# VH-VL binders against o27280, part 31

Target 1, 266 residues: o27280
Amino acid sequence: MDSMNVPEVLEIKRIVEESESVKTFIFSWDFRREVRPGQFVMVWDFRDEKPMSVSLIDPVRSEIGISIRRVGEFTDRVHGLSEGDLLGIRGPYGRGFELMGRDILLVGGGIGMAPLAALADEATARGMRVDALVAARTADELLFLDRLEAAGVNISTCTDDGSCGFKGFAHERLLTLEENHDMAAVCGPEPMMFQVMRILDERDVPAQLSLERYMKCAVGICGQCCLDDTGFRVCAEGPVFWSQELSRVREFGRYRRDPAGRRVPW
Key: E = the ipSAE of ESMFold2; O = the ipSAE of OpenDDE; V2 = 0.75 times the mean of E and O plus 0.25 times the DockQ between their complexes.

## First folded at step 17 (VH-VL; framework fv_marstacimab)

Design k2 (at its last look DockQ between E and O 0.01; V2 from the best seeds 0.00; counts 0 for: pae E 14.8 > 2, placed apart)
Fold by OpenDDE, look of step 17:
Structure k2 (fold): chain C 266 residues (1-266), chain A 121 residues (1-121), chain B 112 residues (1-112)
Amino acid sequence: as target 1 above (266 residues)
Amino acid sequence: EVQLLESGGGLVQPGGSLRLSCAASGFTFSKYTMSWVRQAPGKGLEWVSWISGSGSSTYYADSVKGRFTISRDNSKNTLYLQMNSLRAEDTAVYYCARGSSWEYFGYFDYWGQGTMVTVSS
Amino acid sequence: QSVLTQPPSVSGAPGQRVTISCTGSSSNIGKGYDVHWYQQLPGTAPKLLIYYNSDRPSGVPDRFSGSKSGTSASLAITGLQAEDEADYYCQSYDSSLRGYVVFGGGTKLTVL
């Protein structure tokens, strides 16, 4: 890998079907190129390019995994690929999660569990105690449960319909869980993250949250992912932010920018 | 229909060993945590041991730690409790209970009928 | 001796409302951990009655309700019926015991 900004064409080594709508694509990776949980890569299917979180970091197998949810034309094409097919990968980009303390809380919603799963692996490898609140709309949308369990993560599930675990939203479940954590990592729907952040702040638990915004360049140039009032670029200063940083971002939990730069409510 | 069927109970002398089994059916066994809960005659419920869906994580009550071993064979849909160094106070009906799916220390939504273990000289 | 304290017995006449308390501490219910309730009919295995403090499994009538506040939880039974005569147990988690599932001592409900 000569240049960080040039897509490397990689062969899909394996595909893991995580759910009906989510697949993890596994690639061989040269770990001379560092990658951290919370960072993202740009995935190129030779037609379009989209940012995707790294969900698996395996230095033993020299592999990374990228979990992709089927949500549009690009992801539809990618989901149609098979093992042995090629994708362009450039990166990693952005600021990843920082681990501190001994006890960590992970709160994830839907595909937001992707970066958190990678973080969980690192945390457990470091001997940290990891509690994870895994949320989804329904049981069949809960991600990485087997993987987290195998890693020794303590799991609490939450589903909107109550089909698995706590019936309700993540922030509601969080109110009924242990409060004593050294830090928290959060990723999911922004409204969820907003509510979770509030609770964690009230509990004086340092929290990092991973934002999702429309990104084009991934290198802090185009400004498409710039957050209002702060000038934070999600691709450069993020996507992982501390709660204190996000407290300065007025749009957080309220609206986002669409590809045209228009404000779109959550 | 979810079914849990315990077996292996019986009379054993103090210091002896016994292995309980719980046959599960009607659900994806590996997706659920399992526990053993016991009830001494005329007494309340006491949690004994917990095991994750994959079997990678186990927990024990202090009263049985070091003596009891919980395990599972997901290919056979069976939960086990190996009980060693049995004591008189271990005398109880032992229930197999299904825990919350993928959740640590949640609730128990299904219980077996129980199997009686009597430790007596 | 139980980590969670229940009254040993309660009684009520048919049609009445009865409540069963479950008193914990700052290391269990007080931590915000969920409380679950079980009904055990004479000579039978326990049955889940209430989970996550106030949710009812399918088949459990709405006469049964649960609540939690502070370090205590409560099971309420309205419109008491003869078939409600049973032992009732609360259950939670205690962090001080490093992963202990804890039960109350149980309450025998007698329908007069």
Scores: ipSAE 0.061, ipTM 0.636, lowest interface PAE 2.6, mean pLDDT 92
Fold by ESMFold2, look of step 17:
Structure k2 (fold): chain C 266 residues (1-266), chain A 121 residues (1-121), chain B 112 residues (1-112)
Amino acid sequence: as target 1 above (266 residues)
Amino acid sequence: EVQLLESGGGLVQPGGSLRLSCAASGFTFSKYTMSWVRQAPGKGLEWVSWISGSGSSTYYADSVKGRFTISRDNSKNTLYLQMNSLRAEDTAVYYCARGSSWEYFGYFDYWGQGTMVTVSS
Amino acid sequence: QSVLTQPPSVSGAPGQRVTISCTGSSSNIGKGYDVHWYQQLPGTAPKLLIYYNSDRPSGVPDRFSGSKSGTSASLAITGLQAEDEADYYCQSYDSSLRGYVVFGGGTKLTVL
């Protein structure tokens, strides 16, 4: 089945344990449905459906990898699956990252490194220099470090508790890093992304940021993924936005929305 | 010194075509979004079209959508506007305007001198 | 019909204060989008005068100031001088059209 709006039921080919809380599920994929770094898929476990980051795009082997953090009932069920078990996948959806120039900075927090890992693979394959700032709460939550290093990415780390790399937040570490990149790609907790965007704007570094919102349809008709003040739909006009687009969004970095659309604190 | 120099304006008949160019210098062209803004004689400013730094994303005002095509060649530091199916209402001075490095549609910090397009028979 | 409404003209004597209004709607200024202002001297291209509601570029005197409230914005000019005689445009972003930039209709300032 080739429709982007109908889940294709796929067999889990391999499972990679990225950390205690994150697994990457690898599937065979028909690349007539092209996938670009920064796009997302909807993962269906036959009871519920959630948007998930694509972290591996390999057209040569006809494989994709989808990285999932265990955070609740849906992800607990998916983490209990084994190779050979089935999941529904629909997509890809959304606008992916655009590469420009020769030097790219990646700034990722937690599972936000998943789409950036896919982008790093594309950027290094194109001969770009890739620097990555990888952030997490603790050392055991830093994702994709070995994979990024093997790809030739220059890595800086930070952890809230100081257990690996710089002790502190990503934006604090960024102030100590080189500011000569042609572009940046940012994905992680929205408060982190807001602070990072502010610094990159002051440094005149073009930035693309990948947002998460509650999604139902993933094709832009239901309105569940809308941003305040702009009417942008994350699933249709995003999830990747230029920082210029986000500068108009008062909601960004200040609050989030629950499934009923109510404003709640971060 | 940032410079934007438009060219390619002139007299054209209704239904005709014209291609405008904007030569950019004094900044890293590919890092900036660019727009065309027009001003009919004696009238106000009207935004026409916008293009991202890479050229991969474009937007158009409803009045020109389907008739005008914005493009850029980052290797030549040049912005273009291909205008087809021209109408009398397209008569205006066309300005090349630079967006900020962080804004799709923020503010326009540098403007060219403009090039006049006259559509009449 | 302009999405952002400005008075067609304003006037003031040298040394006085004038304001130029820019009235929008819930899909632009009222949605929280910033307002920018441009000065256009006769026979010249527009020049950025105010950005992000109230910030001034280098070289713009502090007698020009901007503000925004609700669905409207205002440009204030104090200590009017003869060289302030120009057309003034406000500009914002409108969410009802994806990627749509909107300008006000313009205000001609006459210094008496």
Scores: ipSAE 0.000, ipTM 0.401, lowest interface PAE 14.8, mean pLDDT 84
ESMFold2 (binder alone), look of step 17: mean pLDDT 91; pTM 0.941

Design k3 (at its last look DockQ between E and O 0.01; V2 from the best seeds 0.00; counts 0 for: pae E 13.6 > 2, placed apart)
Fold by OpenDDE, look of step 17:
Structure k3 (fold): chain C 266 residues (1-266), chain A 121 residues (1-121), chain B 112 residues (1-112)
Amino acid sequence: as target 1 above (266 residues)
Amino acid sequence: EVQLLESGGGLVQPGGSLRLSCAASGFTFSKYTMSWVRQAPGKGLEWVSRISGSGSSTYYADSVKGRFTISRDNSKNTLYLQMNSLRAEDTAVYYCARGSSWEYWGYFDYWGQGTMVTVSS
Amino acid sequence: QSVLTQPPSVSGAPGQRVTISCTGSSSNIGKGYDVHWYQQLPGTAPKLLIYYNSDRPSGVPDRFSGSKSGTSASLAITGLQAEDEADYYCQSYDSSLRGYVVFGGGTKLTVL
């Protein structure tokens, strides 16, 4: 267990350009170290460290993939790396998704599709029927579509500008879809997740949602990712939560904490 | 403006081969799935083949599996359908159609004018 | 032979309401897959008429509406006009055919 908390320096085996702003970095992985969809790793570029979701789990190739969106200085540096370069990886951490039933609905927005893509692979491998609502602001930001389709996932797309698929937001598209799922997994912008959760609750569809918060230690010690009122630590009790759990979280869909711990609205 | 223009149709003998092309313009070609849909004279629409935006995934109707090959050149904004071992029942107008998304089991929002393929001895 | 079943023909007088049914099964419409509709005017390529069961593309008048229930979908045309005379096709997805796009057999609408 101690070894899990020490970053392992890994060579970038491959880089997949998912979009203009998202790259997937592929690493060799020893699967004696278990990893589940929905879990995250801490990525260390020898200067800074950030939590990233695992987006690919391939036991056959003994590989994992981490999808990273370019959003700041750290990710800018990482995006500048090439195959053969080194990154520090520690983890995995957190609670991943649980699969149940036969039919699963995935609802993802932007980079939120990263953990869901991994979940889709597992679900389809288990013989589950997988429907995926993939949302983004524009067509250029839609992720993992080829991969999902190849896995046998039934894809519905949604874009804010209508450049691809349904024009509108994910929750609006969801309202037009049939209620034929045993469970749902959701990940994306928190406002999106909040609206999607409401609809799923009304439909009595069990739902798991993956939260994104500022995390520092990833091991439940620093409290930086602690959710108000509940004391839930996103890195320890999450990042995947059941809708029932999130219903107790006042800040969900409303605000988050910045690196200084201040409340920041979504 | 989105435009799709099919070409390559014509008369061919049974067992022969033909290659259709569809030139696309007015949109980012690589971001959309593309399909071929055919319509026999006086008959309905039949989906033939689909290819993902990147070209990495291809799908075929059972009626054409093993005989037809869909491909695309995103640098040329062109969709192709290689048709081998043609049969009389392959006689139809062949439409290229744009999918509603990059990868989507959805609808076709734009269609070409079609190109006629006639398989006859 | 079509996976989705449509009436071969329907007719109506100008100003009337007509409906075109599209009957599927548990492996397509019944699975919750969306239904889309196309209009094909004589001698022309198909045009998207309805998508995602009930949404209209820009330029399609609100006289056209779509609905879905159970294993079937329906296209309704109100205020029927002469220019509506065309073939109409429903389209969906069938999981039993390993990801097939499926069309209805088409319905010829005649405006009397």
Scores: ipSAE 0.018, ipTM 0.529, lowest interface PAE 7.2, mean pLDDT 91
Fold by ESMFold2, look of step 17:
Structure k3 (fold): chain C 266 residues (1-266), chain A 121 residues (1-121), chain B 112 residues (1-112)
Amino acid sequence: as target 1 above (266 residues)
Amino acid sequence: EVQLLESGGGLVQPGGSLRLSCAASGFTFSKYTMSWVRQAPGKGLEWVSRISGSGSSTYYADSVKGRFTISRDNSKNTLYLQMNSLRAEDTAVYYCARGSSWEYWGYFDYWGQGTMVTVSS
Amino acid sequence: QSVLTQPPSVSGAPGQRVTISCTGSSSNIGKGYDVHWYQQLPGTAPKLLIYYNSDRPSGVPDRFSGSKSGTSASLAITGLQAEDEADYYCQSYDSSLRGYVVFGGGTKLTVL
């Protein structure tokens, strides 16, 4: 079938330590396979395969970057790799972000800033004004600040513990920020995204939100990434959805699914 | 084990003041929106006030606005309600209630046992 | 005063089914805000019974169920038992005031 469905074994060209728990793995990439911000790839370590967001899209240097947070057995193994080691990559998959207007708001929580960093690069390259609200639990977990600043992004930070910027949750900070955006892009913990979406909807700001769900096939056939009540497949119809699409989804922001498909509270 | 323990209730004259406390344990207090909910004797539940996890956003029912102040000290895991200019209709059991992680539109999953406030001459 | 209207009382015999209504408006339930339910046994604090319209916390038997339609919500109790005798409250939000939590007036359930 399509070459996107078969993993290509690629050499890790460079590793960037973004934080104590997050690394960006950079690969040479043939951009005949186009990649858009918000799309994902399946990363294969020759034992297991997980979806990961693309955080760097650089056609000039023929590179992509994939940012991975250490959260479990698979990501621990990948974090143990060095430059020159091999990973399988298949994709890209999914629906990416669409840019509109001249002023964009990015709201990212934790590793959710990864696809938004790629989007910020595209938006600034198009001459858009980009404001980013970057959220984390602590200052040490705020991601991509130097890169965003270098790109000309206007940054506001918030941390749960108050160690950098506004002390509190992203949606609490958002209530105090100016309402001057043509669109928003949101990615992070699903409870955060739900609260942010409600605020943006009240402000009539068109918003796109990127979801994470359990995946197996990545091409929409197996149904493992489906959302309740709508039948949306995160790997095919998402991972990026418009807020209007998500407003019809009962499960969004209220629970998650484990690998067996069971409801689990957030 | 999540625990919420209210204190500070008692008898007070109209026009007086009281400060209620709610000691929280068994969860990361600063991550949760907290509320006070009251119940007059023989009557239903009435939401009184809500405060965000950081303490930066506060909300009040119209019946208490301008007289009550909700606050929290996240270093002490304690929620407060400062009640001034008390009236007879403020007589109630006051419950400390924990919101869900995103209580903005959520539910109250844990409640304290309440502390009684009586406003009477 | 209550933005959400509940019947003041309902009753049923053991084993029967009862329902408790919670009637709102276009500014609350009708705007899409979720409805949650609480049980308050005599002399005790309220306890979460149903959240997000129809979901049950761990330990709540499936005899309790909730639903939402239009501007109203409903709590159903089947196989009524003596220990179900309590006050029941619905709770939602109202868009007229940002951050405004609303409770129904409460329904006293009597098991005959």
Scores: ipSAE 0.006, ipTM 0.421, lowest interface PAE 13.6, mean pLDDT 84
ESMFold2 (binder alone), look of step 17: mean pLDDT 92; pTM 0.943

Design k4 (at its last look DockQ between E and O 0.01; V2 from the best seeds 0.00; counts 0 for: pae E 18.6 > 2, placed apart)
Fold by ESMFold2, look of step 17:
Structure k4 (fold): chain C 266 residues (1-266), chain A 121 residues (1-121), chain B 112 residues (1-112)
Amino acid sequence: as target 1 above (266 residues)
Amino acid sequence: EVQLLESGGGLVQPGGSLRLSCAASGFTFSKYWMSWVRQAPGKGLEWVSAISGSGSSTYYADSVKGRFTISRDNSKNTLYLQMNSLRAEDTAVYYCARGSSWEYMGYFDYWGQGTMVTVSS
Amino acid sequence: QSVLTQPPSVSGAPGQRVTISCTGSSSNIGKNYDVHWYQQLPGTAPKLLIYYNSDRPSGVPDRFSGSKSGTSASLAITGLQAEDEADYYCQSYDSSLRGYVVFGGGTKLTVL
């Protein structure tokens, strides 16, 4: 077994409270283990492991940041930790985003903004023009706005309840935005990503979408993260897919599977 | 059968150095976190140091940080503790203890019989 | 002083039930860290007794049980036997200590 399958126990160096429900945990990181935007890590709290997005990749300070939304027992336990506490990290895993062209659109919903914040940093460092559509249920759940602004990203916001920016869903806001991008990167709730993908395909904008599926092994061996029509493993052949790859997948955007493999509606 | 056998204890003067070894057998040594735990005569247990299965991560109690160095040689199935700048309060039985899995330091499921270190002039 | 507080001694007659407490704080047991228990017979190394608050290793009798609530944990021994006479230690993690692993001060169990 190679070292990528074994958690390294790391000290939490800093905690950033991004919202009432989202915290970013920052760790020192040896960048001989290269990390790219769109890849993920498995976070181990000494009882269970869950996949989590890398939201900060900083080789200069030798740091990574991992953003975690509180949604259940595991994330409740992790949110109860403080600076100096330990977590296990294994990875990185999966296919990251590929940057192309000069002008990129980011479309992020909720915690889906985490990998896109890391991508925005890379894109701006390469001199690309970056537009971001940041979506959430409420204004208090919009993530990374100050960081994106400081990086020179042009931000549009939308909230389901209209408390900030456009009232409505991300795909509804997208219909009202300029159509002048060389590529797009999309991450968020799968129904949002499906609707955004349809619009981007009609505009002939190459799009990459990041899918999160329940997973245990994180290296593609267990098979539980497969898409139903193609046999693609999210952890091995994704989580980032081009829109053309996803267009042939009937499951995408229409139903999901619980940990037992049963179909459930979104 | 899991076995942990400590050696290298003895009498040293304050300021001296000593190197402890723990020979492991009966399990895949490189897959497990390993720790040193000490017990002064008539006293309770005190965790000293831990090392990951690969040896890439090490941890120390504040009382020994900067003076003690934990290491392992996975080709020899041996855990080490290099102890420098020894003090009278380091006098203890030193136990080698196995962590519960490759995934975490956790709890200590197997212990050696210990080796005595006495720091006295 | 120990971060996890245990009574220094407890006693019971054969067949009785005894309970050993392990009192922590918001920086350890109260931060969702699990509690593990060890038995140390006189002149011997410690042995794992309970892990993850309440789980028993193979070979540990059902009469040993553990629990955790709030900032405290408890080890219960029913049907007390002479061979249970030993020192008992709880163990957890503490976020305020850079050493991370903490043991209780130990409890000497005497069987009368």
Scores: ipSAE 0.000, ipTM 0.412, lowest interface PAE 18.6, mean pLDDT 84
Fold by OpenDDE, look of step 17:
Formats: structure tokens, C-alpha cells, sequence
Structure k4 (fold): chain C 266 residues (1-266), chain A 121 residues (1-121), chain B 112 residues (1-112)
């Protein structure tokens, strides 16, 4: 297989409407190219390019899925595509999740459930017990619930408005859940992840967290996704980090860099 | 306003069949787990069956497994319970209940008024 | 016969505090599964009273409270009122039954 630094033009095989704002685009994939949960790809619509997490890894069907939330012009265009249309995909990039132990806790918020859904599939396939806390603002924004349930995942939900599951934030719900897990994987809004990480640390549960930052090159060159004080590049050393690593990142849960490199609060 | 309205109850002979319906309104039906819970006259509540939002996952109590089939039509916002091989012990008010979450371990935040099923010779 | 055990009946005078127990086992409440409570007024459908052990839905007075410890849960009603006369059911999940929703046998609360 050639270097993955050049986008490969792929046909959208299927589109799954996960929610009003999220679609999963499914592509044929040559699994000689290894892909792990937690890794991301750069999606190119021939005008712009954005990093997207892999949310489905299906070696049986030789397919991968990329879940995309509609949040701007690029994603608006992508959401306008149909099955049979073309997208450029390069990657995968970054460090994915590592599975360890017997019991795993997944904590996801919104589109953050995308990489966790892929992880859940792998974990369950390996015979692990998987508990998932799925969070969203509203019930309509909860993702992958049927998929997770079908995989044998034990699901707990929470919503900000209480329209489904626990009324409140993920970290609040987490406080009410059992503490017996060998590891945790977390992905969602950074403020959520920050609070969740703290709780998990207090419980001595090893945790991996997937960060989202503005990425340009995805290959560790441009530095746009560099984290303050550590020099960690989210695209290279991440996006999945251990809690111990993130504890060294001052900006984590506090602020991020915009495309211009300016600090902006969460 | 969330509303659940059961129908289809009635008198049936042992071994007979009956199909219950629950019409849902006031919420995005496909985004919620739905369950049937029954209550025999003068008795407590008994969970019967549950179905995921998409309908892809179904669960049954041992007491009804193999005899009852839960289904849903999200285009019609309707939950169904096909009851076959009915027994006298199936006599109960059958409630349609909305799951408070997609989790199977969740609670039921809205209930219909129930429909009475009587199995008798 | 129910997986969760409740007292068949409890009673109290207006203004008093009453407690309804819900005793489970190591396969349900003992697994730290959440307990929920329902109130069923005579001739009506059940109503959610307490969820996630101790949370109250909108409209439920704060005189209703729930707690959970070990393999048991408890519903407490303070300032008992005549309108509280009803059947109360606890509900949880049992892992030994391959993911069954389980109810208590119900408790008849009589306001004297």
C-alpha cells in the first residue's frame, strides 16, 4: 500500500442517518491498511479538508464508517452528498485507543461517541464487558444507541434537558455509576472530558481521552494542533491520550486554539 | 405533551391471539425504547417486553418468550404487542410505557392508561 | 415471588414519616443498578416517582425521597398526606435474568 498522505477518492457506499445533525458515511476499505478505533482520517470534498474520526470498522464487510456532524460549510456540503458520490479520504492518522483489562467504560458526548462506537465493537468482539455512558444535550442527539445495544454494550444515557436518561452532565451521571472498570475511554466536549477524567483519576481507573483540535496537515508538521506546554501534536501523539499525559496539558478543558492560533475559551 | 394510548384489549379464549397497539404522540417516537408492562387484577407490575428505538433489539420476559412479539412502526408512531397462545395467567391490564432512556436498565417516565386483556374460557 | 421484595403494606397518620423498603440481591441492586420508584393511585396507571435512586421528576414533592444502599433501596415519605394513599413499586434491573427489568411486589400505603 502506498503512503496515505495522498487522498484516495472513494465512493460513498452507504449513508446512515444517525441523528438530525449526524450522518455516517460508509466506504469500502482495504484492510491491508490498518485502522484502529480512535484514529482519524482527513476527509476531502475537493474544496476543503477536515479531520473525522472513524466510527465503524468492519473487516467482515471490508468497510469503514465516518460519522460527521453538520457544523459548518464543509460539513454542510458533505451532508448534501448521496450514496454513490465521491469523497477523498487520506489516513488513518494518529494514535488510537488501547484496550486493556476485562471491563471497559466508555464515556461519550455527542459526536464524541463516534470513535467510541468503533472501540465498543472491538472490545465486545474481544469478549470484554463494555459499559457505555452516552451523553448529549437532548435525546435526539444521542448517537449509536441501537448499535451499541446490539453489540451487547450496557448503556447508560444522560441528557442536559433530561429528555432521555439521567438529567444532567456526563460527569454527574458517572458519579452514580459503579466504579469497577479496568479502563475507560472518553470522547466528547473537552469540558466534559475534563470532569470525567478527574472522577476516573479519583477512582484509579486508567483512562484514555480523545481530543479534538484544529488540524491542518494531520502529519505532525504544521503544528496547528500543538498543545501548550507539552508540545504534543494531537494529530501525531494523539488524538488519544492517557489521562497522565493530559494532566500535563494546561489548556486541556480550559481553552483551545482557533484556526488563527488564538486562544479561545470552551 | 407526551401521550400514550393503548388499544386492542378484550376477551379471548385460552390459546387465542390478540394484538395490542399503543399510539404515541408528543415526542420523537423512534428515539425511545418502549416497553409493555402488565398488571394482573389485584397484583403487581410485571415487565413483559421491550424494544429499541429502531426496533432492531427486542427483549422478553421468560413468562412470554416464544408467545409474544413486540414490534413498532415508527412511521406511525405505534408500538405493538402480538400475543399468541394466550393463557389465563396473561390476564392483565397492559400498559405501554416509554423508556426514560435507550438503556435497558432505565426507568419508565410515561405510561399509558392501559388496556385490559382477559383470557378466559 | 417478585425479584425485589417490598412489604405488602405500610401505614401512617397524616404528617408522619413512612418508609417503604425494596430488598434486592447481589444480581440486581447489589450490582449497583439504579432503583426507580412508581406511585400508582387507585384505578390509575403508574407514575414515575423517583428515578436513579433519589432523583425526583418535575411535579413530585420533595417530601418524597429515595435512597439505596447495599442490596436494598428505600422510599421515604415525609409529611404524609391523604393523597399519598396508593401502591408503590420499586423497579430495577437484574443481571441474572439476562437483562430483565424487575419490579417489586408493591406496597400498599394507607393513610390513617
Amino acid sequence: as target 1 above (266 residues)
Amino acid sequence: EVQLLESGGGLVQPGGSLRLSCAASGFTFSKYWMSWVRQAPGKGLEWVSAISGSGSSTYYADSVKGRFTISRDNSKNTLYLQMNSLRAEDTAVYYCARGSSWEYMGYFDYWGQGTMVTVSS
Amino acid sequence: QSVLTQPPSVSGAPGQRVTISCTGSSSNIGKNYDVHWYQQLPGTAPKLLIYYNSDRPSGVPDRFSGSKSGTSASLAITGLQAEDEADYYCQSYDSSLRGYVVFGGGTKLTVL
Scores: ipSAE 0.006, ipTM 0.510, lowest interface PAE 11.3, mean pLDDT 91
ESMFold2 (binder alone), look of step 17: mean pLDDT 92; pTM 0.946

